VH-VL binders against Cytochrome c oxidase assembly factor 8 (COA8). Designs and how they scored, part 19

Target 1, 167 residues: Cytochrome c oxidase assembly factor 8 (COA8), of Homo sapiens (Human) (q96il0)
Amino acid sequence: APERGAERRDTAPSGVSRFCPPRKSCHDWIGPPDKYSNLRPVHFYIPENESPLEQKLRKLRQETQEWNQQFWANQNLTFSKEKEEFIHSRLKTKGLGLRTESGQKATLNAEEMADFYKEFLSKNFQKHMYYNRDWYKRNFAITFFMGKVALERIWNKLKQKQKKRSN

## First folded at step 1 (VH-VL)

Design e27 (framework fv_ebrasodebart)
Fold by ESMFold2-Fast, scan of step 1:
Structure e27 (fold): chain C 167 residues (1-167), chain A 121 residues (1-121), chain B 108 residues (1-108)
Amino acid sequence: as target 1 above (167 residues)
Amino acid sequence: QIQLVQSGAEVKKPGASVKVSCKASGYTFTSYGISWVRQAPGQGLEWMGWISPYDDYTNYAQKLQGRVTMTTDTSTSTAYMELRSLRSDDTAVYYCARAYSGLYRYYFDYWGQGTLVTVSS
Amino acid sequence: QAVLTQPPSVSVSPGQTASITCSGDKLGDEYAYWYQQKPGQSPVLVMYEDSKRPSGIPERFSASNSGNTATLTISGTQAMDEADYYCQAWDDSTAYYVFGGGTKLTVL
């Protein structure tokens, strides 16, 4: 006879893969960190009877994730590129090679790197401020819709429970 | 250049198993998934499953769960698809395809040449 | 629960515009992709992410995705465009790739 079992539930993160799409489960799936953004993607579970409100929440969360991924991928690439360029520039100014005796990449001391971090942060200040503002707005919207969905689900469960007891 | 080269045609009897290989070249093997798609004579495309060479995680079409196994060998950049308990309606051309899997983007950009598997008594 | 519906066949005269539709609930949420398959050959990607054209695909190919219907459009259709065309989308509820049934384009 075919199994009537419940939906599969993933309880351990050890099987998570960037290339693995979400399985047919009762909850969201979290992937490994993206190479560029360093953020873990979330693949959202879609119930068969997803309400319009649940769909709106899911789409908002998906859009927010894509926005976050794009922002941090670009930010991290810019940071890495400029950091490497700064280090190379400073090493050339000192008349030093790009590699140490052991063959490792030559680096600057903490005091020298502090100049880079200050410069990077100051020139990206407005970008980060707009990111924080938008992040705040998106989280308010998500929290608001999560509250609405939670109330809808509670109401639906109570209705289903009443019908089961009546019949 | 990017290429997927599959093993040659197979003729099997009902109840047997077949294992098709797909050798990838021209890209970083662990950066893309490999999907298997079959096509019965005169019919449409049917997705069978996906494997990630990064961690060997698999996802199989429900119809084939229990009969199909997908594996990879990273040292040779080769993906494998084994289908067990063959029936006559498993007669099809079996394709491997490189699967792009990004945020909200799931498609096949490169396909193998196909492997004809004939199941007959 | 993704099901993609395509007309089984479409016929056009050379130089005419061919339109192939693909309908399904998942197309409102997911990108549509199109593959061309000629007899005895592997499928080739002709349109991706609803409306983008891969390098090497002629400009006469275009596509759109609105509501629950994706459309592949071939302007000035040529005999060489005669093939089976398949739409594809992702079903995130099952984590499956879903193909349409295919449309045979005949250029007469």
Scores: ipSAE 0.000, ipTM 0.465, lowest interface PAE 17.4, mean pLDDT 79
Fold by OpenDDE, second read of step 2:
Order: sequence, then structure tokens, then C-alpha cells
Structure e27 (fold): chain C 167 residues (1-167), chain A 121 residues (1-121), chain B 108 residues (1-108)
Amino acid sequence: as target 1 above (167 residues)
Amino acid sequence: QIQLVQSGAEVKKPGASVKVSCKASGYTFTSYGISWVRQAPGQGLEWMGWISPYDDYTNYAQKLQGRVTMTTDTSTSTAYMELRSLRSDDTAVYYCARAYSGLYRYYFDYWGQGTLVTVSS
Amino acid sequence: QAVLTQPPSVSVSPGQTASITCSGDKLGDEYAYWYQQKPGQSPVLVMYEDSKRPSGIPERFSASNSGNTATLTISGTQAMDEADYYCQAWDDSTAYYVFGGGTKLTVL
């Protein structure tokens, strides 16, 4: 019985950026653009003495990055699919095949594609609005925690200076 | 169900014009071309041309250039074929067909019932 | 104009295999499509893109394209298969679609 090759459903790989920074890195690393989302992932540095507040900030940034990667990976996939369907549909209407006489992939002109972009944007307008709203909320939260971490660091530096003056 | 319903039979004099209609249903009208094919009595199929309802782009057979006009009405999902300066040799059954494209070229997957056009003096 | 040439008629006994050919100088580079037309009826697509069968067409219908000749094959031919068969292809020289002259299949 020939093993029916399980069509690996290209499940959008969980956007764990395969980008691994050098083990001795003491700073955040920016990876190359992800092939699905086209977003550059950030590998966040974990300090040895990470405070609970710093950890919370890092986790929030990481979660936001993952959210953003997944959103755009899915959006780009949807866009590509709908674009292809649109092109195919219009080529069919024109009595044209998916390939040109030269064997190249058939395409539409810029004007026809403008209609697609307009329709796609219109269709996804609400989705993009929600994305933008959530993006701002997440970034606001990140910024807030960045401020808290900055204050904590200042306070700790002041305490250390006081201790050095007392000895 | 996909259907193409054509107008009824026509009798015309030489030099007159005929306009045949083809009402499409059961699919998105603007997503597929409409081709017209005619068949003279006892003869084979002759491709006349096609139209894209999306942009009204047309391609007509050279033999019919200047005499044929294809149009569409997207509001009614209806295609029209007008043939002018009719001759006796234009006597035929005229078919509309939905034009479909697969991988490379155009083919006709659904056909109307045909419209007999008789050109007689 | 590219001419698609078909035999004017083919006869076959019930249960036998019928083969209808369509020849054209450029058919080797183009897909062939096949239509069945019964008397007083509209044409029906029976094969597309050389060898693909539309839904609702019996499995006894098959087609191939080799060189400049497309062939429609009907295995186990039945009385109901008696019809005119037309091949169709694209003509690059004119940028038109062309039909073959048609083949009358008679089931004896």
C-alpha cells in the first residue's frame, strides 16, 4: 500500500524565529526579516540578575512580537492567496491561461491590480483597524513598563552609591 | 445551477442586423468570459469571438471583424452578440458559452441552448 | 489559419473502443479540448487540457495529446455515445480559438 504522503499542511510555522544570537551576547539582537511576516524578529537579552519587573517587560515585548509576527504572517498568506485567486479569476474572464504563450506566469496589468488592492484593503479595513488598536494598546503597555524599569534602575543605582559612601 | 439562456429564433433579411441575447445565471457573471460560437446547418462549430464582462474586452474572429459586436450588461448578467450586414451564409445556430480558463488556454464549459438565425430573402 | 483536422466519421461496435483524432501543425504546443454534440443539442465539454475529464463525464472517456495529434478515446463505447465530436485548440498565428471539422461517431 503506497504510503499516502501526508500533505504536511504548511501550518504557518509558529513564528519562533530560528534566529539564535551568539550565546555570549549581552544585548538584544535583531534578526533578518521573517519569510512569512516580513518582520525582523528581536531576540531579547536575558540578564543574569533580571528583576521581576524587567522579566515582565521582556515577556510583554516577546508576547507582542509573537502576536505581531502571527498577524502579519497570516495577513500576508491571505493576501497572497486572494491575490492569486483574483489574478486567476481575471485571466479566466479574459480567456487567458495561467501561463503566457512564452510559458511565463500570466499576470494582470497595473490597473487591474489596482482594483484588487482597493478591494483587498476595503475587505480588510476593519481587521486592520483592530490590529492598529491592539498594537497601540500593547505598545503603550510596553512603554509604561519601560518607564517603571527605568525608575527601578535609577533607584538601585542610588542605593548602591549610598552604600559606597557609608563604607 | 449554471445556465445560459439565449433569446429565441430570428428570421432576418440580407443586409439586416440581428442581436442575440444570452442570460447567465448560477455563477458570478463578471468572473468568466462569454464566447460565441456558431454552427451552420450540417456544418461544424465556428468560433466567433469572446467578451470579458469585467472590462468589456473583446476578441473577434477575423472573418467577422467589422460586422460583429459583443457586449455585456452586468446588471442583468446578459451578454449580447450583434451581427450586422447579414448574409445567407450567416444562417446558423448561434451559441453563447461560458468561457473558462484552466492552466493555459480558454475552453467552453457551459453552453446556451442556441439561437437559430435564418437569413432569407 | 491553423486547421484542426478530424476524420469525418468513425464507426465502432458496442463495447469496442472508439478513437477520434485531431491533428494540427501546432497542436503539440497547445492543449486540446473536446466537445460532444448530440443531434439537436448544444455541445458539451467532455475533455479539457488534453486529458482532464469534467465532472459528470463517464470514465470511459479519455484523451491524450502526442506530437501534433490529440486523440479522444471512448472505451466500451455505448449507443448513447453516438454524437458529433469536436476538438478545439488555440491558434497562435491568429490568436483565435479554432474547432476541428468534427467527427461523427456511429455506434453500429
Scores: ipSAE 0.011, ipTM 0.584, lowest interface PAE 9.4, mean pLDDT 87

Design e28 (framework fv_ebrasodebart)
Fold by ESMFold2-Fast, scan of step 1:
Structure e28 (fold): chain C 167 residues (1-167), chain A 121 residues (1-121), chain B 108 residues (1-108)
Amino acid sequence: as target 1 above (167 residues)
Amino acid sequence: QIQLVQSGAEVKKPGASVKVSCKASGYTFTSYGISWVRQAPGQGLEWMGWISPYDDYTNYAQKLQGRVTMTTDTSTSTAYMELRSLRSDDTAVYYCATGYYPFGDSYFDYWGQGTLVTVSS
Amino acid sequence: QAVLTQPPSVSVSPGQTASITCSGDKLGDEYAYWYQQKPGQSPVLVMYEDSKRPSGIPERFSASNSGNTATLTISGTQAMDEADYYCQAWDDSTAYYVFGGGTKLTVL
């Protein structure tokens, strides 16, 4: 299908496109840590008769996972890039090469690296605050919909019992 | 540079076990899974299973369940595949392979050189 | 249970376009991947996620996946492209990867 083809063209940093549980399993799966974010993805099982509310909850959880993966993948890349640039800049200022005489990567002492970490954390303070705020909002929404799904399942079970009741 | 280096060729009798090693280098070993794929002489590729070095979670091909075991040693960045109760139709070149994400929907962008296992009497 | 069907062989003259197909009911829902294997060597990934080329793979390699058929296309085929080609997809019913039977590409 065109829609399915278009969806499969979209790629996440994790490289995960679609997963279905094994033949003998009907539950969610936990994958290995993503290369970029170092977070474990969850691959959600889709029931045969998923309700619109259950679908909304699953999509919300999938979207939240993707958002979380993207944030940490980008953060880790930014940290690594800025760290390397800081080290190279300082070594150049000191008149040193990027590698030692033994061929290993030249590094800065702990005191100089502490300066980088302080600067990085200070610079990213607002970004981390917005991340935490959005993380709480997303988890609140997920918890809310989990509650609605639970109530729906209870209600459906009660309706099934009523239908099976005979006079 | 990412490399997977496998142990040398083995000759086994029917009923024996073989354990093939796959030493990884050039990347964080626990960040990628390892799959095992075999190829009988003149035949196609057959996936055997996958292991996560992060938590040792495994997923084996159904037909090999019960006689294959995959393990890792993170201190040496080495994956192992042990196949028990060998039959003559287990004669094959055994490959280890790693990809970005072997769980669910992944590909194998790096392969070991292969290990020939011959089962004969 | 899933089976990926490939033609056992495809022949093409140098400079011509080679087309290798891979058919299976799982391809409608899953990505197709393609590997090249030369005699005595390990497989090499040539296409991933239906239509994407890894770094280092020539532009003459392209691929598509429509319906239940994935196709690997090699334009301006060269002698160096002579090899066995395998498609691969995930089988969600068994939770393992399945490979096609392989296609021997001959460039004469």
Scores: ipSAE 0.000, ipTM 0.459, lowest interface PAE 16.6, mean pLDDT 78

Design e29 (framework fv_ebrasodebart)
Fold by ESMFold2-Fast, scan of step 1:
Structure e29 (fold): chain C 167 residues (1-167), chain A 121 residues (1-121), chain B 108 residues (1-108)
Amino acid sequence: as target 1 above (167 residues)
Amino acid sequence: QIQLVQSGAEVKKPGASVKVSCKASGYTFTSYGISWVRQAPGQGLEWMGWISPYDDYTNYAQKLQGRVTMTTDTSTSTAYMELRSLRSDDTAVYYCARQLYTGSYYEIDYWGQGTLVTVSS
Amino acid sequence: QAVLTQPPSVSVSPGQTASITCSGDKLGDEYAYWYQQKPGQSPVLVMYEDSKRPSGIPERFSASNSGNTATLTISGTQAMDEADYYCQAWDDSTAYYVFGGGTKLTVL
């Protein structure tokens, strides 16, 4: 006899948990922060009578969320790796060990770290510029389709009211 | 074969803490959640909370907030539930159970055998 | 703050139909699940997603959920069906499972 959940499902590439909210929920559900991006994912409610336009909007929002999570997961990983390499390099240049006598990781002061942040931002300027451009384009598209869905819902409501009144 | 095996019965005094273990086998531990449910003698089922072994996300019943902690050890495929500041009304059989998302529904499917915790004055 | 209300006990004769109800405001928005528990044993899932039956559960078990009331129906009730039955629903607003108070089914 087949057991429930015998088929294994993998997580999304960004590391988002495959666990989802209850299927009968009439609300979008906000999950815990993603392990890699540190952004909270949204699990979208799917109405039983979802229109093609509503489906297009939902898929656009889901795709945008996945794109955003992947971008920040990669950015955070790169930032952490380069930050650690920078700190190790500066401590080596100063002739200092990587750990304090108490066993804690040695740190640089705020002025020294400011050099790293400036270098990191300058190095990634073009990448961040394209991210901002795509972010605005995606949000413009989402807003546009949200408007179209709202108009469709208003039109359907008005049609139903007219039918009830004419009967 | 899917199995959840819980630790043995405990007898505690009021104010003490108890930590119940739940060892999973027969499936990928990080692919399913673990819910904790208790049942006082002659009473109904009461949900306590759940944990995701994948990312350690937890959600606890409001009545137990501040007294319960759920953890996992993925190296041993074991979930733990610790209840602190025990009272006589915490006397119950404590169950762990597997939570499942099949792509079509969300449920509790396999249950452990239960652990009796007795809190006596 | 969701509450599920069940009758404390239901009695039927062998071969008759037993009906166990579960009432609560969240049942209109959430799926109902049903568990069977025999003395000294762990609960067993007998119905899921309002009306679906797991493999291994006899066809005489059926269920429905209409408005704020879920119903578990056992046709041709047998002595082996004597047990406590619990309904359960998920409250997505609190991410909280809620169980009904339980119904003792007696087959006389």
Scores: ipSAE 0.000, ipTM 0.447, lowest interface PAE 18.1, mean pLDDT 78
Fold by OpenDDE, second read of step 2:
Structure e29 (fold): chain C 167 residues (1-167), chain A 121 residues (1-121), chain B 108 residues (1-108)
Amino acid sequence: as target 1 above (167 residues)
Amino acid sequence: QIQLVQSGAEVKKPGASVKVSCKASGYTFTSYGISWVRQAPGQGLEWMGWISPYDDYTNYAQKLQGRVTMTTDTSTSTAYMELRSLRSDDTAVYYCARQLYTGSYYEIDYWGQGTLVTVSS
Amino acid sequence: QAVLTQPPSVSVSPGQTASITCSGDKLGDEYAYWYQQKPGQSPVLVMYEDSKRPSGIPERFSASNSGNTATLTISGTQAMDEADYYCQAWDDSTAYYVFGGGTKLTVL
C-alpha cells in the first residue's frame, strides 16, 4: 500500500495581504512582497462616497489580486517541493548524502538542475497557459471598468459645474 | 501505522551516560530525519538535535555539543541518543520524533512516547 | 539563536475563541508549526506550515502567520483543548529547531 504520506492538502495559504496600511490612508498602498507568492500586495483605498461602479472596480481588483496571490503562492510551494524532491532523488541515485562533508546541504550541478527546470516547465505548461488566459481576461475587465469609472467621474464633475453656474 | 517506540525510563548518577533508543516503524526509516527533544519537569520543549538516517548527518544544539551523540541503525530502523556527563538539570523526558527532511518542510509529525531520564545522586 | 516568545498562559471560557501568539524575528521568513501537549502525553502536531491542519485535527483549530507573529486560534474552545501549546520554527541559518516557551491554555 503506498505510504499515504499525510495528504498535504496543497491548500495555498489564503493570500490574505498581511500588509495593513495606516488607518488614515487616502490612497492605495503597496505592501512588501508576500512570503509565499513573492508578489507585492496592494491595499485599495475605499472612498467615503464610493459609487457602485467604483465599488465594482475595487472588488474586481481585489478578487484578481487574491486570485493572483493564491496562484503564485501555490505555484511557488509546488516548485519548491518538487525541486527538493528532485534533488534528493538524484542525490540518492548517485549514492550521495543529502549533506556535504562540510555539513552544507548537498545540491546538484547546473546541468542537472536544468533538467528539473525543463521538466517542471513542461509539466506546468498547461497550468501556466490557463493562468495567462485568465490573467488577461481579468485585467481586461479591470481596464474596462476603469474606463467606466473615469467617464462617471467626468460626468459628475460636469454636472457639478452646471449646477454652480445655475445658482 | 507510523510509530516511534522508545526505551524505558532510566535512573543515572551524575557524571554517567545514558543511551535512549527509538525504534521507528510504519515508514521508510531513511526518508525522514529523527529529532530529539527533551522536556524538564514543568518546563518547555528543548530541541537537542537531529540525525539523518540516510547519511548519518547530525546537527546538535550548541548547548549539548560535545555531550550528545546521535546514531542510527538502518537495519533495525532504530535511532539512538547518548547523553554523557549527566547533570541534575538533564533530568527530563526525552522524546524522539520523526521530522520531514526537506529544505522547505520541517514539521515534526510523529513523536515517541518519551523516556524519563532521572539524574540523581 | 532565534527565539520564539509565547505568553505563558491564556484563559478562555468554553465556547469562546482562544488566541495564542508566537513572536519571533524569523517568523516572517519561516513557517510556524504548532504542537499541543496534554499532561503526561507526547506533543501532537496541530498546525503546520503556518496555517495547514493535519488530518485528525478539528476544524476549530486554525493558525496564521503575519509579520513576525504566528497565531494559533481555537474557535469554540472546549474543555478537551486545555493543554500546553508550543510554537516551533526552523532556523535555516543554524539548522536548528526552535520552540517557543509554551502557552498553557486554561478553559474556565
Scores: ipSAE 0.011, ipTM 0.572, lowest interface PAE 7.5, mean pLDDT 86

Design e30 (framework fv_ebrasodebart)
Fold by ESMFold2-Fast, scan of step 1:
Structure e30 (fold): chain C 167 residues (1-167), chain A 121 residues (1-121), chain B 108 residues (1-108)
Amino acid sequence: as target 1 above (167 residues)
Amino acid sequence: QIQLVQSGAEVKKPGASVKVSCKASGYTFTSYGISWVRQAPGQGLEWMGWISPYDDYTNYAQKLQGRVTMTTDTSTSTAYMELRSLRSDDTAVYYCARTSIYYGRDYFDSWGQGTLVTVSS
Amino acid sequence: QAVLTQPPSVSVSPGQTASITCSGDKLGDEYAYWYQQKPGQSPVLVMYEDSKRPSGIPERFSASNSGNTATLTISGTQAMDEADYYCQAWDDSTAYYVFGGGTKLTVL
């Protein structure tokens, strides 16, 4: 089915962003980066005669995308929230308001922010290590099933060729 | 097998708040979203919002924005829906249902048993 | 802002084919989903992504979505199929889930 638009994007009241690809596309559709995860979501095309193996691969890829989107959305939000709390706390300790006299949001200098970044990275080091482990594990599984699907398709094409020649 | 078990019926006065729980089992809690859907007596289904158990990201229906809060407790695989400033027209059966997180699956494949919330003076 | 319109009621005799329609301008671009709700019970997904049937749902249930009208078809309707049926779709303009008003299926 022809695409209705290059990309479409929806936003939710809570700030969650979702994309809406053309429904009847005959190929995978890639959306715009999610506001929170900064990752481009993929909507997978489902063939009419999808094999159980192809279905398993697609579900693995969908599940991995969902896991990946959730991880980075959470990580980015945690960073932003803790950054704002750090800035607020530090400004309060200095006896400064949250806004400058010009109405601009008050900020900390680079040296002060360096403390926050060091603490954030240290605090989240283990979480990022577990993410990387799971990411590689998931991609290994996907690659393995992609290989199986490729072999299945080769075998089916060989059978189809044989039928055509015997006809 | 997938199961969603909700808390028991509540009777509230107008202006009060209610908090309904939904305990999930039989699947990885953080891999799927939880939606809340209500149904007034003799009426149809109305979507209220959904939450991601992974990071508690929420998406609320416009008409309920400011009155509803959805949360989760991943240690107990439980989702919560709190509705404040109750009115008589909030009298309904409240359902939790499993749905996708972000774009991928946009339907409700498993439902809780429902919680009747009655708002009367 | 999407609205899904269903007939309030449909009546069929046992063994006959029931047809329940759901119409809305968003259905031309979005999948339709169907739920069955029996009195005093929770809704149950009976059809998803226009025409697919979940495991455990009888083969007599089928569905289609063409133009701006989705249709749930129950062939050889049984007394146990008596229920309220709701269609559901996604509204991309609001990023919300939308339900139809529901159809009461009476088998008698």
Scores: ipSAE 0.000, ipTM 0.476, lowest interface PAE 15.1, mean pLDDT 80

Design e31 (from e23 with heavy chain R98K G99Y Y100F L101G Y102S S103L G105Y Y106P; framework fv_ebrasodebart)
Fold by ESMFold2-Fast, scan of step 1:
Structure e31 (fold): chain C 167 residues (1-167), chain A 120 residues (1-120), chain B 108 residues (1-108)
Amino acid sequence: as target 1 above (167 residues)
Amino acid sequence: QIQLVQSGAEVKKPGASVKVSCKASGYTFTSYGISWVRQAPGQGLEWMGWISPYDDYTNYAQKLQGRVTMTTDTSTSTAYMELRSLRSDDTAVYYCAKYFGSLSYPFDYWGQGTLVTVSS
Amino acid sequence: QAVLTQPPSVSVSPGQTASITCSGDKLGDEYAYWYQQKPGQSPVLVMYEDSKRPSGIPERFSASNSGNTATLTISGTQAMDEADYYCQAWDDSTAYYVFGGGTKLTVL
């Protein structure tokens, strides 16, 4: 296996974050907040006897976490960028520099910033509506599969009970 | 301004592996996923899977599980798709596509496609 | 289990309205998306979220999704609109997107 095999990166299904769980973790691990999304990632534990249905549920939860992380990372970056652009634009309009005479970053008062927040929320209204819709869809799907996993486990226990009684 | 540029056409023998690249530009590479879709000659579009460049999370189509591997190199803003144990029915144009990660916003930009021909 | 059904072909004369349908049980609950693919080219997103048009797509393109049938409508069809059109929707049961079989639009 030359460079192709040696350089191949193994991508784990549970690799939704760049953090590592503590040693000897036998359950889901909750990590520190992501730098950009400010959300705590969950590293899912994979049991040795995981059923195909349990795997589907885990993967759906992992994908939903990644979707959430990407949405909020992008939203926070957009907010920060547009906020800085707004502040710089208003300071230039006033004939003020980006730094005060004391060397501190020049700022806008709360009344001026209210204009930015109102515009940002209005501009992103549709985007937030779609996020909420998708969030409910994803949670419905997760709940549905959680129910199926629960029923599978109940059915397996009932099969064991019936086998004991019939034998 | 957003572009996805793929590697050139490949001719492979049955049983070989192929690795297609997709170089992204014009946006923050780690903010969006990359999906892979293939199209056999004269046939429709078939989704293969996707990868998140942020944390390398992957989700593969069930029929390709075990044969496909998707990776990224964030330093070059490049995504890769490797398909192993090639068969004649893997002959197709392979596309990469930018994926938002939202259920309501799947693909907005596509690469130009890479023709992979599997023949003896 | 979920499948999106499109007619294999649709023919119109230049200037007429083309209608391409996409049918599936999940379309009543999910957004439909439409892609245009010209020979030798990559697919291009032409409609998203049932009825919305991306920047750069001509206003003659419109779409709707009612019941279990999504429809792409091209008004005043031009020769340049000749292409294969694919619909797409999310499938909850498999947790990924499914494509329709595609429709070849022929313009005289």
Scores: ipSAE 0.000, ipTM 0.448, lowest interface PAE 16.4, mean pLDDT 78

